# VHH binders against F-box/kelch-repeat protein SKIP4 (SKIP4): the designs that were tried, part 11

Target 1, 358 residues: F-box/kelch-repeat protein SKIP4 (SKIP4), of Arabidopsis thaliana (Mouse-ear cress) (q9m2c9)
Amino acid sequence: MACIVEDPQRAGQSNETQIALISGVPDDISKSCLARVPREYHMAMKCVSRRWRDFVCSDEMCDYRNEFNLAESWIYALCRDISGGVFLHMLNPFSSRRSWKRINDYPYIPMREGMGFAVLGKRLFVLGGCGWLEDATDEIYCYDAAMNTWFDVVPPLSTKRCYFACETLDGKIIAIGGLGLNPNAKRTWDIYDPLTRTCKSCSDVNIVPEMEDSFVMDGRIYIRGGVGGSSTAVYSASSGIWERMDDDMASGWRGPAVVVAGDLYVLDQTFGAKLTMWCKDTRMWIHIGKLSQLVMKQPCRLVSIGNSIFVIGKDCSTVVIDVENVRKNKMNGVMVCSSIPKTWDDDIDVISCKSVAI
Key: E = the ipSAE of ESMFold2; O = the ipSAE of OpenDDE; V2 = 0.75 times the mean of E and O plus 0.25 times the DockQ between their complexes.

## First folded at step 3 (VHH)

Design a05 (framework vhh_8dlx_2)
Fold by ESMFold2-Fast, scan of step 3:
Structure a05 (fold): chain B 358 residues (1-358), chain A 119 residues (1-119)
Amino acid sequence: as target 1 above (358 residues)
Amino acid sequence: EVQLVESGGGVVQPGRSLRLSCAASGFTFSSYGMHWVRQAPGKGLEWIGNIYKSGSTFYNPSLKSLVTISRDDSTNTLYLQMNSLRAEDTAIYYCARHPGLDSWYFDLWGKGTLVTVSS
């Protein structure tokens, strides 16, 4: 019952170009119409014909949807189950029935700690990681969210890493620092280029060995690590130079971070769960509001979609904060939240979360 | 004094549950990842699982369905909940601190608490 999904080519080099997408309609008009169909129906569209499948999975489909401002961001959670298996959960936040769904797809990812989770375009990447008696790995796994399939072959990282910072910037995945049998790993970073499928390493002696958290803001990668989370650094891709983080900004980074409309938000988990925002004008942290521990199981992960922050608990129970609504109400400390219940697919733990726009 | 003290051990019947505690003192407990390790009579050390300072847990796959690790940073206490105890679970149970650096060892151990599962 498994369907084999092929990676389609945009350039026509096949005799199958003679068949119209929609009978009696020019292909350009047909593509424009198909691109306007909501993402939840894309799987059904792949079952109509090979040409529809090829278009739905293509970069051309993504180009049309972006041009028409139709791209929908869905949330993907990297999870582990009771047996230690690793898999993906998916949430369509625009569905009338907002619920997490398990993706049961091949191949299996080995259970590892300190794995990187990154998004580039329509693809999700799982990188590195280690076991307590297993050294760090350089393996990369790739899932294509438009094709709904795993890639069989992905070139590895240049250096074996676990507990490292993993971010996307300027069309590349950047893996910074971390632990491994090679002592040089903790002082290096890898730049993975998906166009060339190559990885190159750079080095700096000031990189901390164990990374706890990271985020991208204004073309820079911010990282936090070390014992007590007191070591911070900023990587500027445009200059290739490491910068010092603002000490006042660093002092408030006490939990998972997310950037919404150019503003940094942090969920401070030290005494319950408090959402705070860094105010660039005053160089001070502003208290936004507090979350209930009965709704949120720590550790929490943050994902932003539009003007909303999705706070995803360890069990996938989710709270949605509308930042635009908070701003409209003059940030008076009142948070408006909605909730999405936890999954029913066995007892699971969330490792990492990212959004993918298609 | 920097130390870890386990408690809650004793004689328990097969099929019962038992909760162990580990009280930390002399260091900032909330800044460290913590582990549970056991040693059965005449055998080597067996890793049970760990909990990061974030609260994330990872377990030995052979024990995952039988144990739960939790922590209370306000009281500097680590917990191990064990269910469906078997005679083979008879061991000395240790809590241990991991420094979170380029280290594959534990830098601080408790004295251990004996759990005896009677046949």
Scores: ipSAE 0.000, ipTM 0.130, lowest interface PAE 18.7, mean pLDDT 76

Design a06 (framework vhh_8dlx_2; at its last look DockQ between E and O 0.11; V2 from the best seeds 0.00; counts 0 for: pae E 15.7 > 2, framework grips, grease 25.8 > 24.2, placed apart)
Fold by ESMFold2, look of step 4:
Structure a06 (fold): chain B 358 residues (1-358), chain A 119 residues (1-119)
Amino acid sequence: as target 1 above (358 residues)
Amino acid sequence: EVQLVESGGGVVQPGRSLRLSCAASGFTFSNYYMHWVRQAPGKGLEWIGNIYYSGSTFYNPSLKSLVTISRDDSTNTLYLQMNSLRAEDTAIYYCAKRPTSSSWYFDYWGKGTLVTVSS
């Protein structure tokens, strides 16, 4: 059900009503009760009253849920249809009806390519990108997953860029390299701080020239770039420097990557679909297993929740891999996985996927 | 007069390769980014990629494994190599340029060359 109780007033007088959250109950007790309600019901709660909506959408509720390990991760997919339209889908992976649902596209996200997609707290960010003329932009769009709405105004990047690496690290969004009217974009990175609503631009001649893929592990951003993915580099936020990636580690990075409980997993689709894991302690790639699926068309994206990897392909068709279970329960080298059906929306590509815990 | 002329289209079997050409005249070809764009029957335009005057190439990520763009400034010719063609690659293929590197639109397009991928 939609929340419609917050209609604006035309008389110009503020009429914020200060009533108890639950009649006869102190607000601190009410907040404790409301914060424990499963996320599936939060939309309905926002329709009860203005006070309930404000609390459900608040940082206080998010903080309480995180403190008591009540936060629930939902998956958000940035998608493009064949006409070039960009939109979001969302999935509650814990629902009995595990199906993808389209998020309304208000405000309109321009039809663009090479956009960044990042998560910080309860918010999703769509950054940069370019159109037909390679007119890269510095625009940022922000979706608040607790409010279920887009922000009207978001400060831009310092540098217009597309086809760049985009990751969240230490409470900031980092946009690395890419293309744009600025010929030095490939040697720079922007650090966006949403608390100060500012963006700082940094430069280093050792940055890999063209961005292809990235992931975050152990406080570091790993990137793969160059012609055909020939170069790799690592950014350490603690030192602010770029290093070469471990050659043995880089050798197995031949597909989309995801980190599960501190361990790096890569899905290699070169000859079929197989999952491998980087073992940090032994410094070797180990074979986890093969998927039973046919070769998936690119792009194929990975996101993790708990010990599960969600492999999301065309039309949001999804395979769920429980990494601990599949190590024990392979049938003739093939992983035993569950699946989530594709959307009713045909011919969509998944640009990027992230999870948001609320 | 600025002219862009695509060639090399035709009927091709799935799994085969095809190389398209775009002959450019009426401007200093070596000074411009050049682009490939396609349009499948009944669908919208799809950007394939570009090539800078430096030779650097950038591709639509959805097509990156299927295509290679190159240029020969000595012959004023832009190329699109397509490999492992599929039925969904059936489209009219266009080359295009912008009026300047800062412009937001393509000012000159070729008339296109039809590629049909059929049994």
Scores: ipSAE 0.000, ipTM 0.154, lowest interface PAE 15.7, mean pLDDT 78
Fold by ESMFold2-Fast, scan of step 3:
Structure a06 (fold): chain B 358 residues (1-358), chain A 119 residues (1-119)
Amino acid sequence: as target 1 above (358 residues)
Amino acid sequence: EVQLVESGGGVVQPGRSLRLSCAASGFTFSNYYMHWVRQAPGKGLEWIGNIYYSGSTFYNPSLKSLVTISRDDSTNTLYLQMNSLRAEDTAIYYCAKRPTSSSWYFDYWGKGTLVTVSS
């Protein structure tokens, strides 16, 4: 079941001993055909042959699927059980049997608070954090969703930090502020580039917030937290400078945020759970609907796929909200909801959720 | 010892074409997929495209109509063909290698070759 591609270890392969992917079919045509197979069958494909496993796990397959516009976004939840330890839960939103499934791996990720969680391509990154007996760390852990395996060695952050903002923008991971052994951690941000294995640290004493919730919209990182009573900030990647957030927009940011088709949605968890949307044209928050506190265990995490918002509760119970009608009529907050129940393993807590496209 | 040496850069007029080469040594070139990356003055790195050991090519969507990547495994050489060059294509062009087809980082880079697009 393991999926390891070892191109250099296959050195010395001669043309006369080359094994075809599909008998009687050239490899380039075979790869095009294999790339068109729906993601749900990729695990079964890995069991067909070593060459199929190597291709399915490769960046080449992901490149073909992206070229063909076939990439499917699945939801990954980083979970912690009551007995200790962390693991990934996965949800295929396109399956007729929509249900959470546990990833069959048991890497040692220390139980840390205030970790960052980010996605680049087919890979999930877990960054930083601190423990009750451990200062903030610079360690990074990486999971490859095509290989279904954790990587043992990942280059660290430039700054040890916990309880920081962590977002992906322009192919890089940006870690902003938080607490750390370095007194300047609150006033710094790190730009981690996995392609060069480098991490650049930036600082500004007046701009970087101290407490963070964050989201990415329109090429900008929006952060809630900060110094001097102004608890929001916007990082502009194009200019490299910090901007002020719209005060009306900031006033409605009272829970987890998600962007759907360029529009900001917030699950306001103040005295209940209410889904709201920021209307850019009117500069007003519109109320879409309420979720029962008895059904959804807070804190909730939000993930968007297409026109749907997946509200993932602390216990991994999930509510799916279709907001296509809201997008068509900004004055009408009509919601269509469905549910996905908890897994058989009920002794879990969700730490963070992200979608990964393959 | 792995070495990557880019060549073919220089001053070219807007609208013209240019072919860059990368000579590889110190590893079994035919077993690795290769990348082209560029860096314009004062800007970050921009991925151009890659070519797998099978010959499959993939490009940055913003550059796909303007570039072609090819390889000659008999001479351990990687090529980048650029067409309809514009002033914005002025950059240092790098040849880069990954450790495996599943790696997310580059382990070796060339020193780069400068392309200046100017009238």
Scores: ipSAE 0.322, ipTM 0.713, lowest interface PAE 4.3, mean pLDDT 79
Fold by OpenDDE, look of step 4:
Structure a06 (fold): chain B 358 residues (1-358), chain A 119 residues (1-119)
Amino acid sequence: as target 1 above (358 residues)
Amino acid sequence: EVQLVESGGGVVQPGRSLRLSCAASGFTFSNYYMHWVRQAPGKGLEWIGNIYYSGSTFYNPSLKSLVTISRDDSTNTLYLQMNSLRAEDTAIYYCAKRPTSSSWYFDYWGKGTLVTVSS
């Protein structure tokens, strides 16, 4: 029985005298008012009434918040604990009490590795992966950040993938390369469209077989892989073609990468933690600063919100770098950073992190 | 040519400790995550743990309390300290290298060293 995720939009207009969202207030005004409520209170809002719940969880709510620049970005981290289980953690970086919270509704997936992690709209996707004794999977899990629920019934990938690049571009999830028993998977990419629930598979010889990292910049997907990360390629969605990456740019890509306001930043973790920036004009990598090992435990992942880079390491130890401040204060070589302490005593590795704006 | 050579294996009594070494050559050791894997007689491969280039470690949960992985980049040597050994720890122990930090497969293995835990 294919649990048809009933599009909540087809709930029959039963003429039931729709109880006003707010008594005595037109619904349009009510919606506008509700949309202005900070994200931290959305859970409480869902408890007011069914109608409030439905609205808060709706795409309409997201549209309102986006239109009025009210959307708030929270950080989500896919993590592995000491038991080998994979969990989703969440951080509100703008809270007065900045603390990581574990999302409890994620099924325990023991010893799964090499999963893709992608964000599209208000939804998070966990894709593929493998176990030590298990081949790659094509499974996709979806978490709705507004509903705070997991959905199990998502069409699978067209190709089973583990340790692949996963990015979002033009409203689609792009799964690139990876490992598995199928040798052909290494030179393929999938274009997954959650709206149409379709997955298209493509092949290109220019895809690197072993993926280490990826990022999206200027409508292109950059991938790094190969032995020691020596191979790079660039995908253009407009042309559907993979191209060679600039050698100068590739040479400085020695760690996790993040794009902030159109600029590429890389955390080189080979000898400490060095933040570098790619200058498009000079075609050179610029050293921005060093992070103290005392505040950050490797391996680290990067995510950006606004002009801030969040460096998230072991046990979800987090350092926040304000890029604007760092660029302005270049004179003293010291990056102004704030830290968010780890909240867990457990050994937690951060697999991937993304931000979701609602 | 990439080479990994394990040493330190042998026969040990239950409850004892053993330290294994893996000498690496033919690649920039300090740039790679290194792994320990074992295979007990008649059983499949079991991952023990790894160590990152930064020195951070990750272990199989079932073995975490019994093992410690370390590395010396100056000598290109990987270590596995095992404590409180049991009969079930009898296995061939391999050091292995992954091509990248995000690779699932191992591109290079040592020949392995046999550890026998017997009374």
Scores: ipSAE 0.021, ipTM 0.427, lowest interface PAE 5.4, mean pLDDT 85
ESMFold2 (binder alone), look of step 4: mean pLDDT 83; pTM 0.834

Design a07 (framework vhh_8dlx_2)
Fold by ESMFold2-Fast, scan of step 3:
Parts: sequence; structure tokens; C-alpha cells
Structure a07 (fold): chain B 358 residues (1-358), chain A 119 residues (1-119)
Amino acid sequence: as target 1 above (358 residues)
Amino acid sequence: EVQLVESGGGVVQPGRSLRLSCAASGFTFSSYAMHWVRQAPGKGLEWIGNIYYSGSTFYNPSLKSLVTISRDDSTNTLYLQMNSLRAEDTAIYYCARDRGSSGWYFDLWGKGTLVTVSS
């Protein structure tokens, strides 16, 4: 069994030659072996040699892990305090010591309302938003989760937006509608491709202007918005057209939504807090279980990893729910598997949560 | 000056092979991942593939059997080898530098070289 050493100074004391990644093994085979190591050990791998560090931090390793379905999802929470900018907190859900860890800010990110939060590969994007002294912005900030580094320059959106739908689909970020000084922003969407550093702008008269929630399911982006969440819209990526949402499905969308293994779950917060699932076969909402409102500080955010739903409260206090039995049609209900305590940072609020696969 | 210059384009007959070159200057070429991108007349950009500073390559699956990307760090040169050229391969071919080892953005582009597949 190998000992895991997370001492950065050990890398500087290595007396190995940098001719090969693994002695006696061709580099292409060595890289395939290194890329199969669980994400938990990547920090220890960075301490082995400069060549291992560079490979572990590289797009090459992350692209390989994605190609072979080796990537592991960790949770990132975009948080703000009542007087400052925005910060990231990170959770490794597979760690024996499951606790939220704050990531240092760089560059300074202004405090804004209605920001988009999206993930592409190993990168997190914070897009748009508005403030007290500014209407709406087109600024984008980028964080690389493998390097743990913010990027200070990112190409802007084609249109200044706040309170818009922001989802990742087909390797691109799609920013739909929202509010801005341009009155036509409400009927436009940007498809942002980070590889070409370009936005493709599109328009349609049926776009809901102010977005409250969205999710991706079966190649479609579902959007809820308008006053009190009364309007819905569905964008089909394959056809490029807008569809109508099923009225029965829309009537049950009464809180944050998450997709687990192709099934839609909603935390219904109308009277109490109850987890519900949309059953595609019967076209009915099914009650899964109840959560205590005294334990969860609203508004809550939902993230799925495997067969688990992570319910993340305003203060980062987290409840983990296993829905595997529901998926297998055994109907044994849900199991609250564990809880993870809030961050010790005072005066923070969770804005958005995403999983990042590396 | 920090610069990328493509060469090797021109008119080529269908079924033939062609090699494009990209000469890099003004930066440490060996430290950057490099990309090839093309644009057919009246169409958008199409990513061909990349080569990391380590030498590992990834290709657009639609083009993988038809192209090979290589680099020579001693001469600061990037290559694109194309085989079995067809009329639909007519495009301006661009060499692009990735932002860095973690980069998802092209921060430096060449002016492009035109490849015309005809007759």
C-alpha cells in the first residue's frame, strides 16, 4: 500500500531524472496509468516530480479522464458575504473528512446579483450580473479547478445580462435571456465556445425575460421565470427550436430542481420541504420524502453526484440523500445518508452550486 | 514580436496529401499547447485538433483518420499532415496558441493559409 504525501517541499528534493514519467515505461502508457489514479490522490501526485505536477495540472490529463469516463465530480459553491465580493467553497464528497474549504480570491470579483454560474470540463465560469451602481455586465470570470487558479482575462458575453438562464450543453455555455439596458436582450441567447473564444448570438420572441431556475434534461434546457415563477420555456439543442413545457410537469416545479440519472427531482418548498420526482411513465409527481425546514436554511441549492442529491443550504450546511432505490423502482423511499456542517465563514450566502468533474 | 506564421497552402488535387507548417516566434514555443483550426468559405470555425507541450494529440473525431499533428520544438514549428484531401477540405487553415497548459482559450492566431482542393 502506498503512503500519500502532500508535502510540496518533497517535489523540490526529488533526485530522479525527468527523462521519463515512469522509469522503463513509454510516456504515452505512463500518462494513461497516471490519468486513472483517483482525484483524491492528485495533490500527492503533484509532489512526485515536475513532470507529474505539470501532467496532473494539464488539459491533457483532464481531457483523457473525460474521454475514458474516469472523471470524478466535486462540489463548488459560489458564495458572497453581505459587504464583499464573491468566493468559492469546495467539497470533496468522497473524503473521509467531508468539510467545506474556502478558496482564495484572485482576481477580486465584484458582488453582483443575477450572475450565471457554469461548468465546462475542469473550469468554472461566473458570468454577467448587475449591481447597485451598474445595470448589467457582460464580464466573465474563469476558475481552473485542477490548477486552483482564477484567470484575470476572459472574453465577455456578446450582451450585458443579469437574471438569465445559464447552462452547459454540448460542450458550450448557453446564456439565455435576462435583463439589461438593451431591451432586446430579453429575446436573445449567447452560445459561448471557450475553444474559439467566441459567442454565437441567437434570438426568439418566446424567451422568458427574467429567469429564476433552469435545468438540463434529455438535451433540452428547461427554464422557469417571470413574476413568481409563473412562466416556463424549453429550448431543444438538437432542433434549435423552442418547445412548450408539459403543464403537469410545470405545476410541480415549486422549488430547486436537479436531474439524477435522467430523472427530474424538485425540492418542493411551498408547504414544508418535500422531495418530489417527475415520473415520465405516468406523467405524475411522486412524493419521495420530507426534509426538516429547521435544519435547512433556504434558499437551498441542489447538486447530484451518482445516485445522491446534495441539498446545500444558504450557509453551506449540506444534507445527502440517496435515491438509488427510487431509481430501481423498489420504492423504499429515500435515505438521508449523512450531513456536512456549514462553513465557518460568517456572513456568507450560497449563490449557486455546481459539480466539477476532473 | 510574438507571432505565428502558417505556410504550405495552395491548390491541390483531390486524393492528394498536403503538409502545413506554422512557424512560432517571440515566445517559448515548447511551453504551449498548439491547435489547428480551419474555416471554409462562408462557414464558421472548425477545430481540427491539438498537440500538448508533452507531444500528446487529440483530434476532432470527424477528422481523426485524415490528419496528423506534430511539432518540432527545436525549430519552433507546428505541422498539420492531411491525407486523402477532398473538395470539402477547401478552407483557410489557422495555427493557434493555447493560453497555457491549462488554457481553453486561443490567445494568439496566425493570419491563416488558404488550401484549395480542385480538379
Scores: ipSAE 0.000, ipTM 0.193, lowest interface PAE 16.0, mean pLDDT 77

Design a08 (framework vhh_8dlx_2)
Fold by ESMFold2-Fast, scan of step 3:
Parts: sequence; structure tokens; C-alpha cells
Structure a08 (fold): chain B 358 residues (1-358), chain A 119 residues (1-119)
Amino acid sequence: as target 1 above (358 residues)
Amino acid sequence: EVQLVESGGGVVQPGRSLRLSCAASGFTFSDYYMHWVRQAPGKGLEWIGNIYYSGSTFYNPSLKSLVTISRDDSTNTLYLQMNSLRAEDTAIYYCAKVPYSYSWYFDLWGKGTLVTVSS
């Protein structure tokens, strides 16, 4: 199944060949009906007619589904195979028969380390990175999850970066620090807006040059990095100012982090894998539960959907943890709801994971 | 000449209403969906909303009750109706076009029209 990447001007088509989306039904009512169909059937809908395909692929359908709370979050994993090739895997968490599926990787994404991975609306962005034969790059690759298509041309970052913090905040991608051919990249951040095709650069002496991990919570970007011991910093979007992270909070950040309904969870991978939560009220870390390292291959990545944490192992094997009771301060412990097996060889690496709502 | 020209800006008192216009030329206006975007002094761009060629409208949730976007394809004109204006609505207002019905970037912008909300 293919979706048209580029749509030419429609003057002739709209005037001469336009037919009703659903026979005997006004188009506004038809669009409301089509937009309410579950995401898993959208590929089948694209086979019905050209008008259905165009609507299903359109921003109009995505905007409608978001406005009326119909959007479904699916998980996308950026992976690397044994040859160094980069590709996407997708998981529908609402499917009764859940399994990871590989996405076509054309155009080819070069073999790079230290890439950023971000989501805006229905689109996934792969940013920056470095290779054996090139220093840092400013290149961006975009995948549209509604079209299931890679975009051929994407405007670059203002600054070449690798091993940087990459987060989405207020409808923009924020790329912080990292390494680059220009030494000044270490103390700068870019605010990239793909809608306006603008990229603004800012600078601050307190930015850590090498980033290991980051997360967004309460309108702030938390970063961790540095060699020979973790350095932490907090960027406040409302003030545009860098702040110091709470020392007690920072001391518990010993693995991948995820925010669920405004609360921070960290998978401490120092000895085995222990899920912990930062309690804002008491300013203490609470032990939630332990995952066996014999079942989950480290390093793991975390993604949240609703009240669930998806723990994705190096081989893309996945366990789902329900933290609703913890979030409600009932502290009845963690419940592993399900597991999703890997569907490829153990010789792959999960680089980053994001959820995309359509 | 392919262009978008905004008009209707000016100084307006708090609590009043204002309608901005955007005149399109050089392309088949009725075939494209259009956006309104604003930029307050010293701040970044803020998306207001869009209108599809079908007439369907979608708005920034923080602004939905305060604005209405409409279009008149016979005159190639896009409108932004603003009600209950407040000081924070002071901004340069831009209309913008996307190249296709599923594009993720603006390919054409107006020069903007300044709206100042002051007593």
C-alpha cells in the first residue's frame, strides 16, 4: 500500500472529477464518519478510493481526530542492525495480537551515532549525528506516520550536532548541546520549528557538552551528561533560563527516565533493573519494583502511554507496567500487564523510542 | 505575482473585536488550506488556526473561543475574526499557505499586519 508523497495543485480535479466521499452523504458528515474509524483500518481505507486515500493521509483528518480525542498513540523505535543500518519499528499497543513491525527505510538514513529522535504531531524526526567519515551533521530526516512515507527534503538544523539532548516542547524541537565541528556547538541550543522552517540558536556557558539523557516535565527540559560522573541541568521554557536540578532528584537519575501524568519514573540499571518514582511531595525516591535482567536485555528505553510504561529492551522485547495505583498514591506495587516478544535477531540495538498519535 | 497581503491591523482597545483580511493572488486560492500565525513582540511564532478548502476549521485550543477563521473563495480572501481582545493579543499577524493538503511546512507568507491592543 502506497500513499502519494506530493500532491499537485487540484484546480482541474476539484472542478471536473470531484465525487462524493460517501454516495448520498454530504462530505462534512462523511469526513466525520471516516475520522472516527480506528487507526488500524486506515491502510484498508486508503484502498477504497483516491478521495478516501487523500483524506486519510491529510492533515485535516489528523487535526479532526486530535480535536475530538480520537487519536491513538503507537510506539515507534529507532533501531540499528548489525550492519549499522538505521530503521524504524512500530508497535500498535491497542492490537490484541501485539507485535513489532519493521517500516520501509527509504530514503536511506546514513549509519550515524548520537542522533536525535523527536515527534511533532504525526511526524517523526531524526536529527544530527556523526559518522566515521564525517563529524557532526545538521541533516534532518522526516517520516510521516499517516502517509507511511519518508520526506525527500527537510530543512537542516542551524548547528551541526551529535550526542545532544533532543526534546519536543511547545510544538517545537529543541536540540541542546552536544559535539560538533564548531566548538561553540557545545554551549548552544537550537529551537527548530518545521512548520515555519525556522531554526533559532541560543547560547549559555552552563550547557554540558556531551548529553546522555533528557526528559520534559512541567514545561522544563532536564538533561544529564558528562564523562566520569553525571552533570545535570534544567532549561525553563517559560523564562528561557537555565536552572540547577534538585540534588536529591538528580542522585536518583541512574538510568532511562519517563514522565507519566506529571510524575518522573526512572529505571535504575546499576545492578539489575529497578523502577523508581520521584515523589514531589516528600522529595524522595520511591522503589516501585524490579525487572529481571535475565528477561530484559539492557540498556532499556522507556515510553509512556496513559498510565502505562513500556520498557523496551535492547532487542526490542517489551514489558508493559501499569502505574495507575502508584500515581494515585495507593502504592500497591507495580503490575506487569503483558509482554511483547522480539521479532528479529538479538543483534539489533534500540536507539530511541517515541509515541505518535494519529 | 504570487503573494499574500494582510490588512485590518491597527490600534484597538481591550475588549473590542477586530477582523483581519488576507488577499491572495497569483495562485488558485480555493485549492489550498490556509493558516493564521502571530508573533508577539520579543516572542516566537504562535499558531492560531487553519481552514481547509472544504471550510473545515481547526484552532489552537487556547484561542478557540476567541477567534474564527473563514474564507471567501470568490474574492480570494482569508479572514480572521478576533473577539474580546486583550493586551496579550498584541502581535504581528501573518497568513500563510501550505503547498499540499498534507504538507508540514509553509511555502508562502504575507508580510504581516500589526495589531496593538492598548487603552
Scores: ipSAE 0.221, ipTM 0.648, lowest interface PAE 5.4, mean pLDDT 80

Design a09 (framework vhh_8dlx_2)
Fold by ESMFold2-Fast, scan of step 3:
Structure a09 (fold): chain B 358 residues (1-358), chain A 119 residues (1-119)
Amino acid sequence: as target 1 above (358 residues)
Amino acid sequence: EVQLVESGGGVVQPGRSLRLSCAASGFTFSSYYMHWVRQAPGKGLEWIGNIYSSGSTFYNPSLKSLVTISRDDSTNTLYLQMNSLRAEDTAIYYCARVPLDSSWYFDLWGKGTLVTVSS
């Protein structure tokens, strides 16, 4: 039983609308009850009836869970293997037996470099990229985490691009810069709206074409790229204005970045792995702790859930760091570490990681 | 003198349209990419859109359906057409020029023209 992306049953056939979600219970109360069931049971709920499946897969279910603060963030890792395949691994951090699980679902995504990875609501997007015999592409692939299925058709980006910054802000995916055959591509960004299935292109002479990293903080997109990762810029989505990044802040951006409760954390991967935090009040980088390069296989990716940073190594080996004490400005800013082992051999590479809340 | 001068602002009722002009002087207007930027009272700058020397335009997606930018290189004039004006469109509107050398700022600004959307 698979969910239909655009299910015509949502249009309401009279026969199926006669069946109550829960016998003897009004549908509005039934939906409230179903929305409160923990995410781990959602797959089983889809097996109860077509009406339950349709509700569990619906935006309405997602809206109820978000409104009631019931949404659970699970981690999705976009991986590639030596056989040339691209696939998703998933981790439920709320499970007592935390382990990475492969999502073995169609379609097969082509192996590309410089792909974007973005999340909007319950959906994961894989955008752009390039290959040996393929310059930059505009193709987009979409996975719905509530339906547990890939979309058959997704409208492309306005511009073919690879090695670009890819962030989500205000319900839209923003793809900034990158490489492509269009001479003007390096000075463009696309704002992709999945609700309207359209892309819009904007341009600015200040955009660096080759992006290495980016993050969103306080309604702004921070980008780093160019030769040696020395070029930084800040884009304000609300104003559409490019600003210069604080030099002291930029000097500490030496690895993957993640924002936790409004604070910037960077895993400095130069000469080892050190977790650092940018202190806005003092305008200084604070050392949080060090990770062993022998245990954490670089390059690492970062995902935040609550007050925790998940450091995901090349092989999906994961270290969980609790930064609640740092966030609360306690005198002993000691990291609390736990680990989740890899489930695959060393022949896989983690490309990117995101959390999806359902 | 190298300058940009905006005009066409004023008080306008909600739902109406308004066209702003920007007169450029002292430089080769046709060679430059031009921008419109606005600032509402007590708020930061908001980019509206730009127009290339070729006449191609790019807009802030939040404003795309509400605005049109055009230029007349023979008169060195930049235009901003605004439709379906709302109270939240009340702002000082600036035209601005960006250097073609990948600078991170606007190198020339007008003094702005105030648009007040009020009944």
Scores: ipSAE 0.000, ipTM 0.125, lowest interface PAE 22.1, mean pLDDT 77

Design a10 (framework vhh_8dlx_2)
Fold by ESMFold2-Fast, scan of step 3:
Structure a10 (fold): chain B 358 residues (1-358), chain A 119 residues (1-119)
Amino acid sequence: as target 1 above (358 residues)
Amino acid sequence: EVQLVESGGGVVQPGRSLRLSCAASGFTFSSYTMHWVRQAPGKGLEWIGNIYYSGSTFYNPSLKSLVTISRDDSTNTLYLQMNSLRAEDTAIYYCAKVPSYDTWYFDLWGKGTLVTVSS
């Protein structure tokens, strides 16, 4: 069972002996000062005092950092090792020496296939999944990136799911489809609200039962599934209606997708790895560039931060593409700006990747 | 005829290696994720591992470093390489197919091949 653990370096600390965050300084000024400290030092700040730890881990800290435009997006990769252990790797893209680091704090997450991975605020959620001899599960595990700890006492999904689409929209986690192949099964989705700790289930005939990929763009959830990824559907949050995706747009969705500054990018992994962009004005896919299969172990995952696309290979080797150069038509050179190698020799597979802003 | 046929089983000495094969027919083998499963006498099924149509492999942690799964799509053949065999590895070995990429149930099984580890 998961448990909420206190910082062991502050065991026995009393709030009575430390009323102010900084002695002789009003708390509002102290909080403004602490909020401006770069994220890489937040772990060290938690070791200063219980009050500093409580503030650094608080929603108030996140509110200050957002207000002052100080939030930093870091990449989290959900990985499985050869021992079947499930764990997180983390990458600080703003570090001068970009490198993947393993997070050693993880609960006993069973080895499962088809798990959902979603971000809401400062928290990462691992949802559902199945084992080859284990039926689909409704279990949810939560990692708090500000506390750097796991909480696996999260209320479950309303429906057991594996191989489903999992996206965050309007402050809620939406889990769409899954449940394996059953020709008589209703096509359903769950809306999970962690604030109210509730989960609601809905159904619609347009939901593809075999979910392969999804993305959020312009307040809509796009899903792709079926054999060879041939079936698509679009959910509009504002209208609550499921619609068919534009056939021209769908024809180019042949790999992982990511949205950068309102534009859709797809890594077409057919016959190599080619990055393409959907041009809304012309309704055509534009070829951006090609990545060598020799340096990218497929299947790849995509994460965007600012104007960069991080292409994360199965072994966590990463290539960073500066999309701003493409948009500014400065294409007399390299579209790939840097690479980040794997930091381990053991056989590790990336399951999913997300960014968390703190 | 849609079928999977395992071969390569037999009596093998402890500590030695053995390679099992699974010949697939009646479906587009290269498009499907394949699995190996075993059942020891008087025991339940034990999942060994799988290989996706992409060539990626995942193994049961209890069998780490003892097995390797591979495929040859040109001959529609799935392989299981087993090393350092022990008496506990005595079982009927099955290959199995899933109906689509990353699904959780098997829609096709072979009849199995018996491996006996004995002196």
Scores: ipSAE 0.000, ipTM 0.129, lowest interface PAE 19.8, mean pLDDT 76

